# VHH binders against FAD synthetase 1, chloroplastic (RIBF1), part 4

Target 1, 279 residues: FAD synthetase 1, chloroplastic (RIBF1), of Arabidopsis thaliana (Mouse-ear cress) (q9fmw8)
Amino acid sequence: AEGLSPVAGGIVALGKFDALHIGHRELAIQAARIGTPYLLSFVGLAEVLGWKPRAPIVAKCDRKRVLSSWASYCGNIAPVEFEIEFASVRHLNPQQFVEKLSRELRVCGVVAGENYRFGYRASGDASELVRLCKDFGISAYIINSVMDKNQVSVNTEEEDSKSKERGQVSSTRVRHALAAGDVRYVTELLGRPHRVISRTRTQDLTSKRGRISLQTSSLLNLPPGNGVYKACSLIVGDKHPISCKVIVDTSNLYIETEEERFHNSDESQEFQLLGIEFG
Short names: E, the ipSAE of ESMFold2; O, the ipSAE of OpenDDE; V2, 0.75 times the mean of E and O plus 0.25 times the DockQ between their complexes.

## First folded at step 1 (VHH)

Design h2 (framework vhh_8h63_2)
Fold by ESMFold2-Fast, scan of step 1:
Structure h2 (fold): chain B 279 residues (1-279), chain A 120 residues (1-120)
Amino acid sequence: as target 1 above (279 residues)
Amino acid sequence: ELQLVESGGGLVQAGGSLTVSCAASGFTFDDYAMGWSRQAPGKERELVAGIYSGGDTYYADTVKGRFTISRDNAKNTLYLQMNSLKPEDTAMYYCARDWGSGSYYEFDYWGQGTQVTVSG
């Protein structure tokens, strides 16, 4: 009840956490080296800020699985995501935000990227975060951005430091790579194969021809762009992943397997979650 | 290819006005918050103005009342109208794309910049 903070005594990573890419994973790794790692994520941003809605990169129902996969990097502790309504914090200035972290949420420290901005209309920067954390008696750790391995190799001593910032791993780069159908590049940015989740009826998962048709409206997160993807896996519950080919078009996603049937003999009308990994 | 290309910089007298522009390509411009940052020699980069995908704006106290940020989504172009320019406004001005956090900017792309020099 009141007085119990779900992140009390923990180390919270601060960021947008849309894609859960290797940059986000690095924040969690650093948090885990200090204490119990948490991701502090905001929800409701589009509604509050009047933004055009976009499909998430990671399905809401699949985020915990991704974070669990990070346990091996985080001292065998899976980071836990703590969601906070953006409307409840959007008007907090930098000092008020850090006060909330320290006094209300009772965190022991924060980890943030070097380009992190916070507080009302992004008035606080990483330097101010460190100063305010010190004022409130919590630790602050600022880490460098994780660089995209596909970035052109440049001599950093002869480049403007800002040119390096353009090569950062980001959710935007993941979205661009997905749109381009470059699932290998997506896998490098995410540190894992991209998994699309479909919510479909159990009875619709069986096919004697080894082909499944899904409408894009059944997808809970962003698929890659239109094309043919040969090195995919179909995941149904806790069953062994099934090798498949996936065809993405404007309105449908088609899954073709060498197996003629799923081992799920349940023909109920209930909905099930179907996972499709690209890579 | 994702690109941000700034233009419109130049030399201007103190008290004068100047508009810098940023042409964006290779992404859905409408979906992103955009901003203008500046860096003067020997100084840290400063975010001077931001505009969210929904049109709400932010201004640093140093430029509030003098600068106006705007966007033309049909032309994929970002603008910064600078009035009552001071010598202290002399800097390289960078166009930047953000994910659209509003209160928590994380810029993932910058243009090459356009130089604004204000003389007395």
Scores: ipSAE 0.006, ipTM 0.262, lowest interface PAE 10.1, mean pLDDT 80

Design h3 (framework vhh_8h63_2)
Fold by ESMFold2-Fast, scan of step 1:
Structure h3 (fold): chain B 279 residues (1-279), chain A 122 residues (1-122)
Amino acid sequence: as target 1 above (279 residues)
Amino acid sequence: ELQLVESGGGLVQAGGSLTVSCAASGSIFSDYAMGWSRQAPGKERELVAGISSGGSTYYADTVKGRFTISRDNAKNTLYLQMNSLKPEDTAMYYCAADLSEYYDDSGWYDYWGQGTQVTVSG
């Protein structure tokens, strides 16, 4: 609506934005070079489509911290995430979606990846996005795919279409790397260590012989696969990170701290958030 | 959760044809983008063909003009019709599904089947 749009006059990056990986970061960087950067993301996808819900890669409460870390890449401006209910746009064809961006949300331009699809049943592609944006008087910028360096041989400088399709950074690739327990590869894809957030009862934060036990059900986002992770950090509020070893199994996550004096100093809260970074 | 089961693989002579299929169960099939990937011995998996929930198709250059991907939403089944088969097409063929009908990031998919072996002699 006129005067009511939170992204009016801005440049919106378009994507699923599940992982907030380096490909998503590149969209935000390009948006920031043109104007005020926003990420346009959808919520409620699983509920509307009847899919079984799955754990997000980035916890909802942790997304702003990730976007704030991108400020140094974005001209010292942290991108702001703008969420749209998927139910409200599910039925829009490509033309109607771009019309919503231009007339209702009043954006000045869009940034999207070359593989971007949109509109009812993903019927619109990047070329159609450019055409429709021109029709509605907003700018469109299509960005080349960010390539995963670990899928390219050091001895080859050749990139063909097939190699490019296979080597792209994606949220699906992040999920597969997490499932495999390859946290170094995850860090390269994300451009940051993967942080799992646990919402834990304060009473359950009492360590036994330097070990904290968390139920998998307390985790707000996707942990890496079952295994032993030796180079981790435990983050409690604004305190210094604590070096730890993390053991992930099917039902529990165990944190073994090198700091025997780990203390929960805030006993006034029933629940507390813990961050676990897998280095 | 979506479950994918491939069938129809086998031994075929060079120049022959074969159709592999993938039966989906558990979730609403019509909402998923679907694809076929293959893995030859000692090689990485490669995306061979893809079809969006809206029906848009993709083909790798090595199979374009020879392979046809299609879907039957009433039967919850994905097909890959392979014509003019070459020995180089010998691989395990995997069915894959992307959770999103919107904004596919790349050729990597969220759900995978166990695969069906296609062997081309000659």
Scores: ipSAE 0.013, ipTM 0.290, lowest interface PAE 7.4, mean pLDDT 80

Design h4 (framework vhh_8h63_2)
Fold by ESMFold2-Fast, scan of step 1:
Structure h4 (fold): chain B 279 residues (1-279), chain A 121 residues (1-121)
Amino acid sequence: as target 1 above (279 residues)
Amino acid sequence: ELQLVESGGGLVQAGGSLTVSCAASGFTFSDYAMGWSRQAPGKERELVAGITSGGSTYYADTVKGRFTISRDNAKNTLYLQMNSLKPEDTAMYYCAREYTITSGDYVYDYWGQGTQVTVSG
């Protein structure tokens, strides 16, 4: 077995990394201050946990673009996402999980949030993570949760944990803001405009009276709730973004713009990816 | 084998109240964070409330101020008290045991079979 671990010598941020919000970005920033940053992401959670998957907040095909945008915060190094099968680790106790990070994956250190739990039945907490990392000779860095700036904070010890849980930036908060159509708040939580990706037939990308109609079933990730969004951008291939207005209803998404052709220069492909950013 | 058994669902009029409960067995209930999720027809499943082993609570913005999650570790039971119910609260409600992997993000390790709540009027 002579294969190099893909994250060998690196600093791995530990998390679910569904939304790639500013809390996840802070983990990557801290990792980059110490060494080469990686996100250690779990895949196959829905299958293992026996529930129907939800639409992702970030389209799978769009995740690398988001991580590349973090390079300016990370010493000009884009974090790399390393995926691990959840089924392979869910039954590891805390010591076995840290041993896997240290001996199998050969990481130099880990970064985790203060509320991080790990190992079978979430038996390990952040303090246990630090202790076990020390035992296995790797560095551990625990960072404070990123708080939503619009939430009230308190300095009393009696209410600290409740206050932090309520005000914490999370993927759940992003989903609720999207459902409410509050794209400005979504942008604050993500640190970037929310981008929806559609996989659409090339012939369906021609405007009819300045309007494109897309079925919600063509979307690869979660759109905002029903409503009118006036400050949007349409992204097609490497072309400059096109200003547009977007109308979301129950079954369709309508893009209104002055442009009449919305496909890239390569017309040999039946399908194209279309990006829609909500301002 | 671990088990989660929900009960207390039913038909209730808008503005009414209902409490659903979840009886847990086969694991050390007090060691786990627990949650309530719901799914309405044609909608995604959403986490509406969570409670940590230490008693800290989370609520979805759709239910804040109306729903209260609580736990009784001596009885291995999770509760969701639902007040000021709206027709939009109509859903199958699922009890879930959490496996917490990340700060602020919930991951469910096990789900119950659910209890139906229907709000009319």
Scores: ipSAE 0.012, ipTM 0.281, lowest interface PAE 9.1, mean pLDDT 79

Design h5 (framework vhh_8h63_2)
Fold by ESMFold2-Fast, scan of step 1:
Structure h5 (fold): chain B 279 residues (1-279), chain A 120 residues (1-120)
Amino acid sequence: as target 1 above (279 residues)
Amino acid sequence: ELQLVESGGGLVQAGGSLTVSCAASGRTFSSYAMGWSRQAPGKERELVAGIYSGGSTYYADTVKGRFTISRDNAKNTLYLQMNSLKPEDTAMYYCAADYTTYTIEYSDYWGQGTQVTVSG
């Protein structure tokens, strides 16, 4: 057992895994067909690249729930996410990265998308990944991109088609759909309803006749754009979801229910997680 | 390969204005999230402003209300309009593109930088 990594003997899917959309799910499905599936995720990219961190699409605390929901697609095995600090690998060339997978992490194989890039300044591509994996005795499987099903609608304008991006599912499409308030489209891209998580002290839950006010600063992930969302669900712990209406503005998110569930909330200093699903 | 070339830096008096630009060549510019970072000698690099492919923007608190980021996808060019410049804005300004947000796993496309010096 000494010298074994957390992903030893497993099949690791390689990707950014920010949105955990249906394209990421397909990588996990392919890994599960071969062996024990893991997602190999990088953390700290924004800090290393000099970007201001953006709100994540999936709250860090909610990622395991999403991966557990993939078990039914993965032979009843929930993929496990293994996080690596981007700073620790950003300067590895393609050969050094595959060597780390083989010798340090001791994986049996990798799954990656056809557009996958790796190694210092993304100098390695999918074909290089396959070649290097063979050199180090690891299996490698490259899969085609998952296409956005909304792109199958007939479009007959030739000039527009010449300038269109590829119709693949991407985190960019998810972010744009969220910003537009198109939660139905978000659900199609994610394969699940979008869930926003708030971390709130019980004493800060001020319910007045079935209305709860949350500051945007309490949200752990990206809400949809400003607007009124009528078909939502409020989730607290293991309790059954409560139907609600959600109003999103620049500084606050308001949850309206007919139930007085949090009326006369206690003044506890304990934090609780509140989930809001947009239907 | 994406190439980024910054220009428009120079010496300007406190309270003045300056526009820096970043010309992109190679890949389709419109698919990238673009940003401006700056680094003064002896200080850590700081993200100043960013613009996503859809046009949404963000700004560091230090420059909010004074700086405006914009992009011209037809010209493959990113701009940073800097108003009410302060001596503290003196830095090398770098253009960056991040396609990892979209499809490529991790890429670090940076220009060579353009120096902005604010006297006064």
Scores: ipSAE 0.000, ipTM 0.168, lowest interface PAE 12.7, mean pLDDT 78

Design h6 (framework vhh_8h63_2)
Fold by ESMFold2-Fast, scan of step 1:
Structure h6 (fold): chain B 279 residues (1-279), chain A 122 residues (1-122)
Amino acid sequence: as target 1 above (279 residues)
Amino acid sequence: ELQLVESGGGLVQAGGSLTVSCAASGFTFSSYEMGWSRQAPGKERELVAGITSGGSTYYADTVKGRFTISRDNAKNTLYLQMNSLKPEDTAMYYCAAYEFTVEYGTSQYDYWGQGTQVTVSG
């Protein structure tokens, strides 16, 4: 494997892949229908673009679990995420980027959304992607946007691409739904319950009468807004999920188990990952 | 055609206040995340503040507590209220519209105006 690209011979889906929402899932589904599906994800975007880093929607350590859950939609093939440094590709023009996909990464094809942009300053669009892929001997497949069912319908006499873009499933919409505490809507947009991951010492996870307190600083990804969430599940290692109520405030998350029998008797000083799913 | 036109820049004494504005046209303003970036001579352009379509805000640490970003969706206008201005705030200020709903390849597809100059004297 040392002489071959990690995605050689595969079909690579192109996109941001920040939320891993149903729109991203559709790209992976289409890739899996053609060949071995990969997601090409960029790292270091905020640094290169001068943006303040913000909490990810999906914890880095939890991304593989989400992609594995897509296997049932992808012909029993779990998509694999391939990360590339954004700084290493930022200055490539559209032709150079497609050349990198074809000659360096040796992919057999690409899948992208109809609104995909690429190359320095987003100078390439989906039509140019198709043309350049043909020039370099790789297949290109452009898919339609996945629409949010809760958006306003457009007038049938007047089609507006801006209205269609506004109605799309997006990471921005996921962030707004999370901030509003609308976890049902978040679940619709993600196609799965939102899972927050906390990294904490096993000994510090001791329940006091079925209540666990976590500082927000221990969270590896974005929690929903301040509020009370009654239909949650607590995931600890390989144990069965535990029904719980979660209270989110500015500084802490409080987990109250519906069963007062929660035993985390492991008093090791090892860190572990705790999952909280919001229903 | 998406257009952003900044205004309100000028000369101000250190410790003073100034509001810059951005008039947006050619797109559904209320659906876009908007922001302000600045560039001083000989330096890279940096993000100053952003505001989501829902009104949530974020700020660079250098301006937090001094600057306030806001939007008026009825007027398609973005504002940056700058208080306690310092000579280090001297820069060309650019309005930006961000497409967070569109998939990008090697960069974010961002739109910027021509900028408005803010000069802070000491």
Scores: ipSAE 0.013, ipTM 0.188, lowest interface PAE 8.0, mean pLDDT 80

Design h7 (framework vhh_8h63_2; at its last look DockQ between E and O 0.74; V2 from the best seeds 0.00; counts 0 for: pae O 4.2 > 2)
Fold by ESMFold2-Fast, scan of step 1:
Formats: sequence, structure tokens, C-alpha cells
Structure h7 (fold): chain B 279 residues (1-279), chain A 122 residues (1-122)
Amino acid sequence: as target 1 above (279 residues)
Amino acid sequence: ELQLVESGGGLVQAGGSLTVSCAASGRTFSDYAMGWSRQAPGKERELVAGITSGGSTYYADTVKGRFTISRDNAKNTLYLQMNSLKPEDTAMYYCAAKPSYWYDLSDDYDYWGQGTQVTVSG
């Protein structure tokens, strides 16, 4: 409502939320068990600190689709991502940040991992988060770090052994797995196939020769490393996925399929978004 | 941009100690959270230790009580003091950096060094 915070009365999960991997999903699941789930993410971080932004793991335009897919894990409620400009909070100490969550945003509670750090120069830790939340009248729930395993999966001795060897799920692991071309491991870490989004000219989607060529500069998020990927799918608009083979090199991505045409029903658009799923 | 260069790796006997270091250049070191990750042959990289710009630390359970992470902001250098080394500690050790503000110590790092090899013989 007018004059009310967009996340008022909600439960916000705190984290970077780059990859939207199964660890991030677990934070959203725990938030959904308590109340209305939100992900609180910061934008503009690289600009404020003078770092060049890296290619995102999930395209900005594709994040809502991923969060919507989590609804079945979250009591049929899709988590909503709430973005804060980092410039507006970067100088807040831990107490001031929790005050902002309680007084300005009016959240009912927070969910964070045990390794979460916050406030100016990351001076606040999870225990301080709990104490400050109590001081400001909001609930805090700290989720223990879990080794690399799907917490929803049946716990087997073999899976437990492999999970312990791999360590904690992280965006760093996703980036390393992508660079290695290990799309099966990427799917395990994300809980979904990795989807790359390209902003492509409609005219370039005609494939009468069975091949579409895309420049890597047209990609809105991080592709897997150079290689041949045989078990891929093309997503064009609301149409059923089309089976394809994808070849990734340094400058181009080639899509090969037996389908003779990829046309959007809205052929009047100069550009459209093309999705490519790996495995 | 930020460059990270590791040094101090080598061969050490089981039960011994070794210190690896990471020199940072290009940007102000004190603006970054720093970490040490390792990768053994056939294994995934694991974060073993992290330290914020304010000095708060994290350790993986596999190294807790044996390894100590520290930083010298005047020298733009990160250290990992490794004690009671085991053959299982044999790995390439990588220095990592990310913005120190509002982060999970066990999550994504933005800058990485080339690594320094630590071999622990039995």
C-alpha cells in the first residue's frame, strides 16, 4: 500500500544472490516457512567500490523466472527480490542497518547464513545480527552452513561422501564449474539447468542451414567454457523448447538444430530474447 | 585492476609448518575481504579461510585450530600460517579478494591469484 515499504511485514533473506543456487534457495525456503519470503540484494556494488562488473551467472531479465520456479519449495509462494542501491547503505554501521530494516523497511524478520557479515567494513557478524534484531524488535534466523548437497534429496552414504569432499555450495563453485564446461555439476549446484540469454536480432533467428551464429557480446549472462554441448535446448518466446547442439568458442556461440526455422510470432520486433539451456 | 600474487609454497614434512603469502597490487588492499582457497588433484576448490577488512575471520572445519589467516594492510599482504600439516593438506593454494562490505565470507570472490603449490610428504 501507499506509504508502506514493499517488504513490510515480510521475512527477508540476506545474501549476495549472484547465482541463485540451492544454498540461496534454502534461505528462501526458510523465510517462506516463517512468513512472506523476500531476497534482499544490493545493486551498484562494483560501481561504488570502483570494480568492473563481471558477467552475471543469471541474466537480470531471467531472475524472476528462476525465483518463480522456487514457489513449489516455498509453500507455493514465489520469493520476490527486493533491490537496494549499495551507495545508500555502504556507510551504515551494523546497528544503523538493522534500524533501517526495522524502522524504514518494517520487515518482521531476517534469515541469514552463519557466515553472513554486514555493516561498514563488514564489522557485523551473524551473532551481532541476532542481538541487534532483538534490540529493534524483529526476528532473526541463522541457517547453518551445509556442505555441497541438495538438502531436499535423500541422504545416501555415497552422496554424503561426495558432498563432504566438494564443500559448501557457492557462486564461486558455479563459476568454476561453468569455466570447466561441467554443465552437469552446474545443474547440481543450481538445482536447474543453466540458462544463457541472448538479445538477438529477429532476422538472425532464421536457420534454413541448421545453424545460428551468435556473438558472445550478445549474451546477457555467463556462458559455459569453450567446448561442444550436445544436450541443449533453445527457448524462443512461449514456444516449446527445441533440442540443439551448442558450440562455444571465444568470440561466438553456434546453435545447431534440425529445426528449419526459429521465428517469434511477433516478427515485427527488431530484437528478441533467446534462451539457451545446457543439459 | 587488482592483481594477486601468491608465494611461500613448497615441500614440507607431515607435522611441519609453512606460511604462504599473497601480495596485492593495483588497488587499496584494505578495501577488500581476502580469502584462501585450495584445490587438490581431482577435488573441487574449497575456501579454507577468510578475513574481512575489519579483521573478522572464518575457517573451514578441516583447518580450524591449525591454520591462521592474517593481513598486513600497510604491506598489502595476506598470510596463511599453516601448522600441524597433514598429507591431506597437499593442494594448490589460491589467494582471493572481494568487496569487504555486506558479504558472506564463504561466498563468491571476484579476484583470484595464480596459486602456490603446497606439498606435504608423509
Scores: ipSAE 0.218, ipTM 0.609, lowest interface PAE 4.4, mean pLDDT 83
Fold by OpenDDE, look of step 2:
Structure h7 (fold): chain B 279 residues (1-279), chain A 122 residues (1-122)
Amino acid sequence: as target 1 above (279 residues)
Amino acid sequence: ELQLVESGGGLVQAGGSLTVSCAASGRTFSDYAMGWSRQAPGKERELVAGITSGGSTYYADTVKGRFTISRDNAKNTLYLQMNSLKPEDTAMYYCAAKPSYWYDLSDDYDYWGQGTQVTVSG
């Protein structure tokens, strides 16, 4: 019995879900309005295309948490991410792709952005998606692009109000904001504080005087650019977040906390995951 | 690794025209969707145009009707023809690339050039 696809009967959001930003969330929300929401993610792109690996915006191990946090927006249903190997779909024309969705994956519907492209060489657009879905008996919902909120600092007087032009929320924009160290804007784009995850040896967590040093090589996702961040939170396991200051340089993250005793590290574990939230 | 090198920037008067180019290194140029982004001083980087490997195009509203993105796969070159330039178009223009498969032309480019400066004088 060819086992039912995990997304069978569901509504799949179509997109590149690197950052899981508020635009992505909106896709999930729309999906949830119609049925059981799924994110359809393509994996293995870098390998197939020979691209240099880059640090993800969201750590792989943290994606489930982020998606779970969307439940409140999605009618108390957390969207589930369904991964497809890019190599398996790379050659598909738009029609073949929709056919796959309908016949193989047995989805009931799709949600995509207005600028969504799909199929071999991105030849299919949103209009074609709607048409093809209709042909194959699948519902299609196209949503408008999510724009960032103009931080119109109404501060009247000083001319230099760098009017941040409103732009489409995008993973690219998130990456740029991170690089610039604009964690507030990142928070706006993500709809949550950015969390950096570090895998660190328990033995290395020796906090001398409330200071922890992390090597950038231990990070599982993209940190903000070099700088000083005063409003951060350190998350160790299931413990309550600890207020901290973070200094980021090219090789290390320095975490300063007022709490001396990070001691409750389960000494039995060789490695621990640390989370640092910025903003 | 795809290397992108922009050229053709310069000073132009308002109402004038300018074409910027991007030379891509590598044998797989045709497999990439390409784009142009710009960043003005004190402003965020914005995507102005995108083109798929198949030739489908995207334009930001601010440049629609004025800018034309095109590519020559044989030359591994991306172009942006800019007409009716305005002072507001003054920015560093960046060539960008992403795999030509799925998703949104308006977002999520992975490779960037060093940029070419375009200055429009009022």
Scores: ipSAE 0.026, ipTM 0.525, lowest interface PAE 4.2, mean pLDDT 86
Fold by ESMFold2, look of step 2:
Formats: C-alpha cells, sequence, structure tokens
Structure h7 (fold): chain B 279 residues (1-279), chain A 122 residues (1-122)
C-alpha cells in the first residue's frame, strides 16, 4: 500500500544497539519467533544532546555482517536495522511514540527488555509500553535481561568463589572489557570475536616478512586496549582469514603474520577495508 | 561537553552511612539519565543505581533497601546515600551519564567521572 514503511507488518526490537551483544541478539531472536525481525535504532543522539561522539563498538560498515550471522538464531531470517533520527522523536511522550509505531511505521509488534524506558524524560516503562501498544492495536513482548555467565572467581577460597555474583550483559561491560584488553571476555559478551575495521592504503597491505603497520586513526571502530594479542585473524576483502599477532599501542596497530602478500588481484583501489578479529 | 566530578568518598565503619555526590557541568543536567557504578579490586564494574531525568530509579539487588539515588536538577548534582554499609561495598564509585530518553537504566552509560573511593572497615 501507498506510503508503507520499510518495517510495516514487522516485529521491531527496541533498544540501543551499539554493541550488538548477546543481549541484543536475544531481542532479535524473540522478535523472529513472532514475525519478521527488525532492530529499531536511533541515530544522531550525541549531536542532539551535545555529547562527544564516541568510537562505535561495531563499525557501521560491519553491522550487516554481524546481523547476517544471527540468521541461524532467527529462523533463517537475519534481522534488518531501521534507523530513526533521534531529533525526530526526542520530545515525543510515550503515547505519541507508540502512535508513530502503529500509524506511521505500521509495525505489527514490538519487543523490549524488562527495564526499557522510552518517551521524553524516559517517562514510559515496560508496562506502559504494553498498555499503549494494546490501545493502538500492536503486540508488545517484554524480555528478561540476559545475564553474564562469567564463572571466573578472583578469590581462591572455595566458599568465596561459590558466592561470586553474575551481572547483566551490557554495552558498558563490552567497552570495559575492551579497554582492559580482555578479548576472550569480549567474545563471550558479543557471542562472536570482536572485529575491528581499518581503512587501509592498499600499498600498506604488503610488507616483507609479514608486518603491517596501521595508524589507530584509520580504525572505524573501537580497538581493544594497548597490548599484544596472539590469537587474531586478518581479513582482507573476501579472502580466507590469515592467522596473525596484533600489537596495539596508542598511535599504531601492528599486524604480524607469515603471509607476505595478502591479495592476488588487479585492483587499483587506493584504499581497502581490512578486518582484524581479536580472539 | 559534559563533565562529571565525584566527591564525598572516604573511610567508614561497617554499619555506617556515607553520601557521595557528583557535580555535572558543561550541559543541561536534566537532559541525562544518571547512574552510579562501582568497581572493587579484582571484580567487574557493577552498576548499583540509576535515575531518569524524571526521577524514576533502578537499584541492583546487592544494594536495594540500603542505597538511595537522587538528583537535584537545579544544582546539577547527583547523590548516592549509602546506609548500612558492609565491607563488601568497598570500591571506587563512579558517576555515569547517558541520554535519558529511550534506554535501560542498567545499561549503555556513555560518560564517566574519575571516581571516588569508598572504604568500609570492620
Amino acid sequence: as target 1 above (279 residues)
Amino acid sequence: ELQLVESGGGLVQAGGSLTVSCAASGRTFSDYAMGWSRQAPGKERELVAGITSGGSTYYADTVKGRFTISRDNAKNTLYLQMNSLKPEDTAMYYCAAKPSYWYDLSDDYDYWGQGTQVTVSG
């Protein structure tokens, strides 16, 4: 029908999807059990609120790959991301927001976490979302928080180790784990290895005895903290991943591998996207 | 640019009380959801309390009934009143902020202060 939104008839997961971690994946899984899954993302928040922009956890150009990897969890249909400018919804009260979902976007249902807040001044909660969605003829599904399954104890006494408390999976935990260089924990939180994307000059992809030097300014998303990472993979275009060691410092990222040349192509591209997986 | 500065930490006897504060500057305080997080040596950072710009609150189970988060939008100040303190509450306490409008109080804090140390003895 005329004026039909891209998400019409779908089930929209609501949240801030910066990390695409296993908690975000759970929202998509639940949406997919009900219908066609979408993630509703807001863009432009930092500018509207006057915050410094931050490096994203997932590079924008890499988000479709991550979402495609969720297809097997989502009934063989990868969720699709739909972006809304935050400025266009910033001052909507909860009722006005649900009206937009129902009448403008024409969604069939929504999925949100149990602690979800929406509307101006975060005045709407999960119970209000359910009530309003009923009033506007769309379904609402509230999902319990995904908990971190970390089993590691920092105490050697048996009784203290058995009392270790689990926490919620969150983008804050992902950022903290990345800063600490704990890429194994990052993998657990994300449900995948963390991939850093660099816009790299093609000439820099070839070096004798397999060392590549990249500036951290060429990275499109958040790297792990300074350190040495031995179990990494280098992805050049659509070629097979190459095992490597990565050294991260404040100004540079050094990639060491046995492969001296990373492509056999006639490409004349001045720049290429390079993927680095940690863990 | 939002800036967050914590104060009020110190040494307190078990069973005692302490209030920590966070002064916010650089933009309108009422635009933000605020929270307190803590990190003890060797432990994961834990969000203990959050508050929306409208005053709705969240507490971690480990502090419910003992801690109270509040905000004074006129003074651009966030507070955490900590009562019935236990040695397990010993940690560096961090003030945090995020867009107030559309997100879980327990997740996705974007701006952090430098922290204030709270030590509970005895």
Scores: ipSAE 0.248, ipTM 0.642, lowest interface PAE 4.0, mean pLDDT 83
ESMFold2 (binder alone), look of step 2: mean pLDDT 82; pTM 0.829

Design h8 (framework vhh_8h63_2)
Fold by ESMFold2-Fast, scan of step 1:
Structure h8 (fold): chain B 279 residues (1-279), chain A 120 residues (1-120)
Amino acid sequence: as target 1 above (279 residues)
Amino acid sequence: ELQLVESGGGLVQAGGSLTVSCAASGFTFDYYAMGWSRQAPGKERELVAGIYSGGSTYYADTVKGRFTISRDNAKNTLYLQMNSLKPEDTAMYYCAAGLDYSEWTLYDYWGQGTQVTVSG
């Protein structure tokens, strides 16, 4: 194609990258030990596979901040996310997909989890990925699944080779922990506090009777379940994070600041992004 | 060991109804996305319906309005209610489970299938 490949000479981590959890972070860490780390993410999966899209765990606008926070684990290099439309690769068989990585995208290597599947109808597995990468002259590194620390609470089996599928960190476990309101567990799975992003008009960001009210429809990603969260932080633009308490119900989030109230004198109809960290 | 066992297939006349079930064991069922795929002789395998752990559902255009997927987390069972069956619905129906982190498919595990035959 025209110009240089955005990931040329790099090491690309392969995965769904929904939650950007510690399992995804481990892929990036391993990539960074070999070369310049990239996440190769597919977009449009739900549309192509016919799935209804779900609320994302990480807001699209917030993903770069999360990846930048991984720089300290990745040799002071923040991983860069490279998005490919799934429709454009869906019908590639395993060999054609690896050929695209090596010849079109010109990557130097790949990192994938042990359960990775690829190519048309997921006909390729991790062992096939390694074989094809060798055929095309690029390196391949398969890593073991990152295990959930809380496996003892779900009676993990002793036979690791047969229990990993049930014990690994996953976006599904993150979604369940969020629904349960267990933000400590969410923080362990993500390796960071969960941040919810709201897109709010500046004029609507006012304290009324000690609370700032946000409609759930203004949220760009998945909030935790209904409940009271006392150890939260409010982040507005480039301002210093403000300690707050958050109450989540079906229609609204209510924010109560430690400074009694957050005041905004701006009457602007401009939208701004508001961040809420849980824990 | 993760096990998926399908049942409920059989012969049914066009316009009829049938429910297939999938009994799941050896894993924390409610953590998994579940689905139904089918494969007719000489055809590619098609994902016809899926259900996430939270209850959100998907249906292929070929079955929308006729098929209903549901799950019973207390019984570790997945269901597919098939109404207004057509001869083209004749296929082996496979139960699937996955933690939804695969890029190419949402399912890591599959059952052995149950045959559905629609006469007309």
Scores: ipSAE 0.013, ipTM 0.326, lowest interface PAE 8.0, mean pLDDT 81

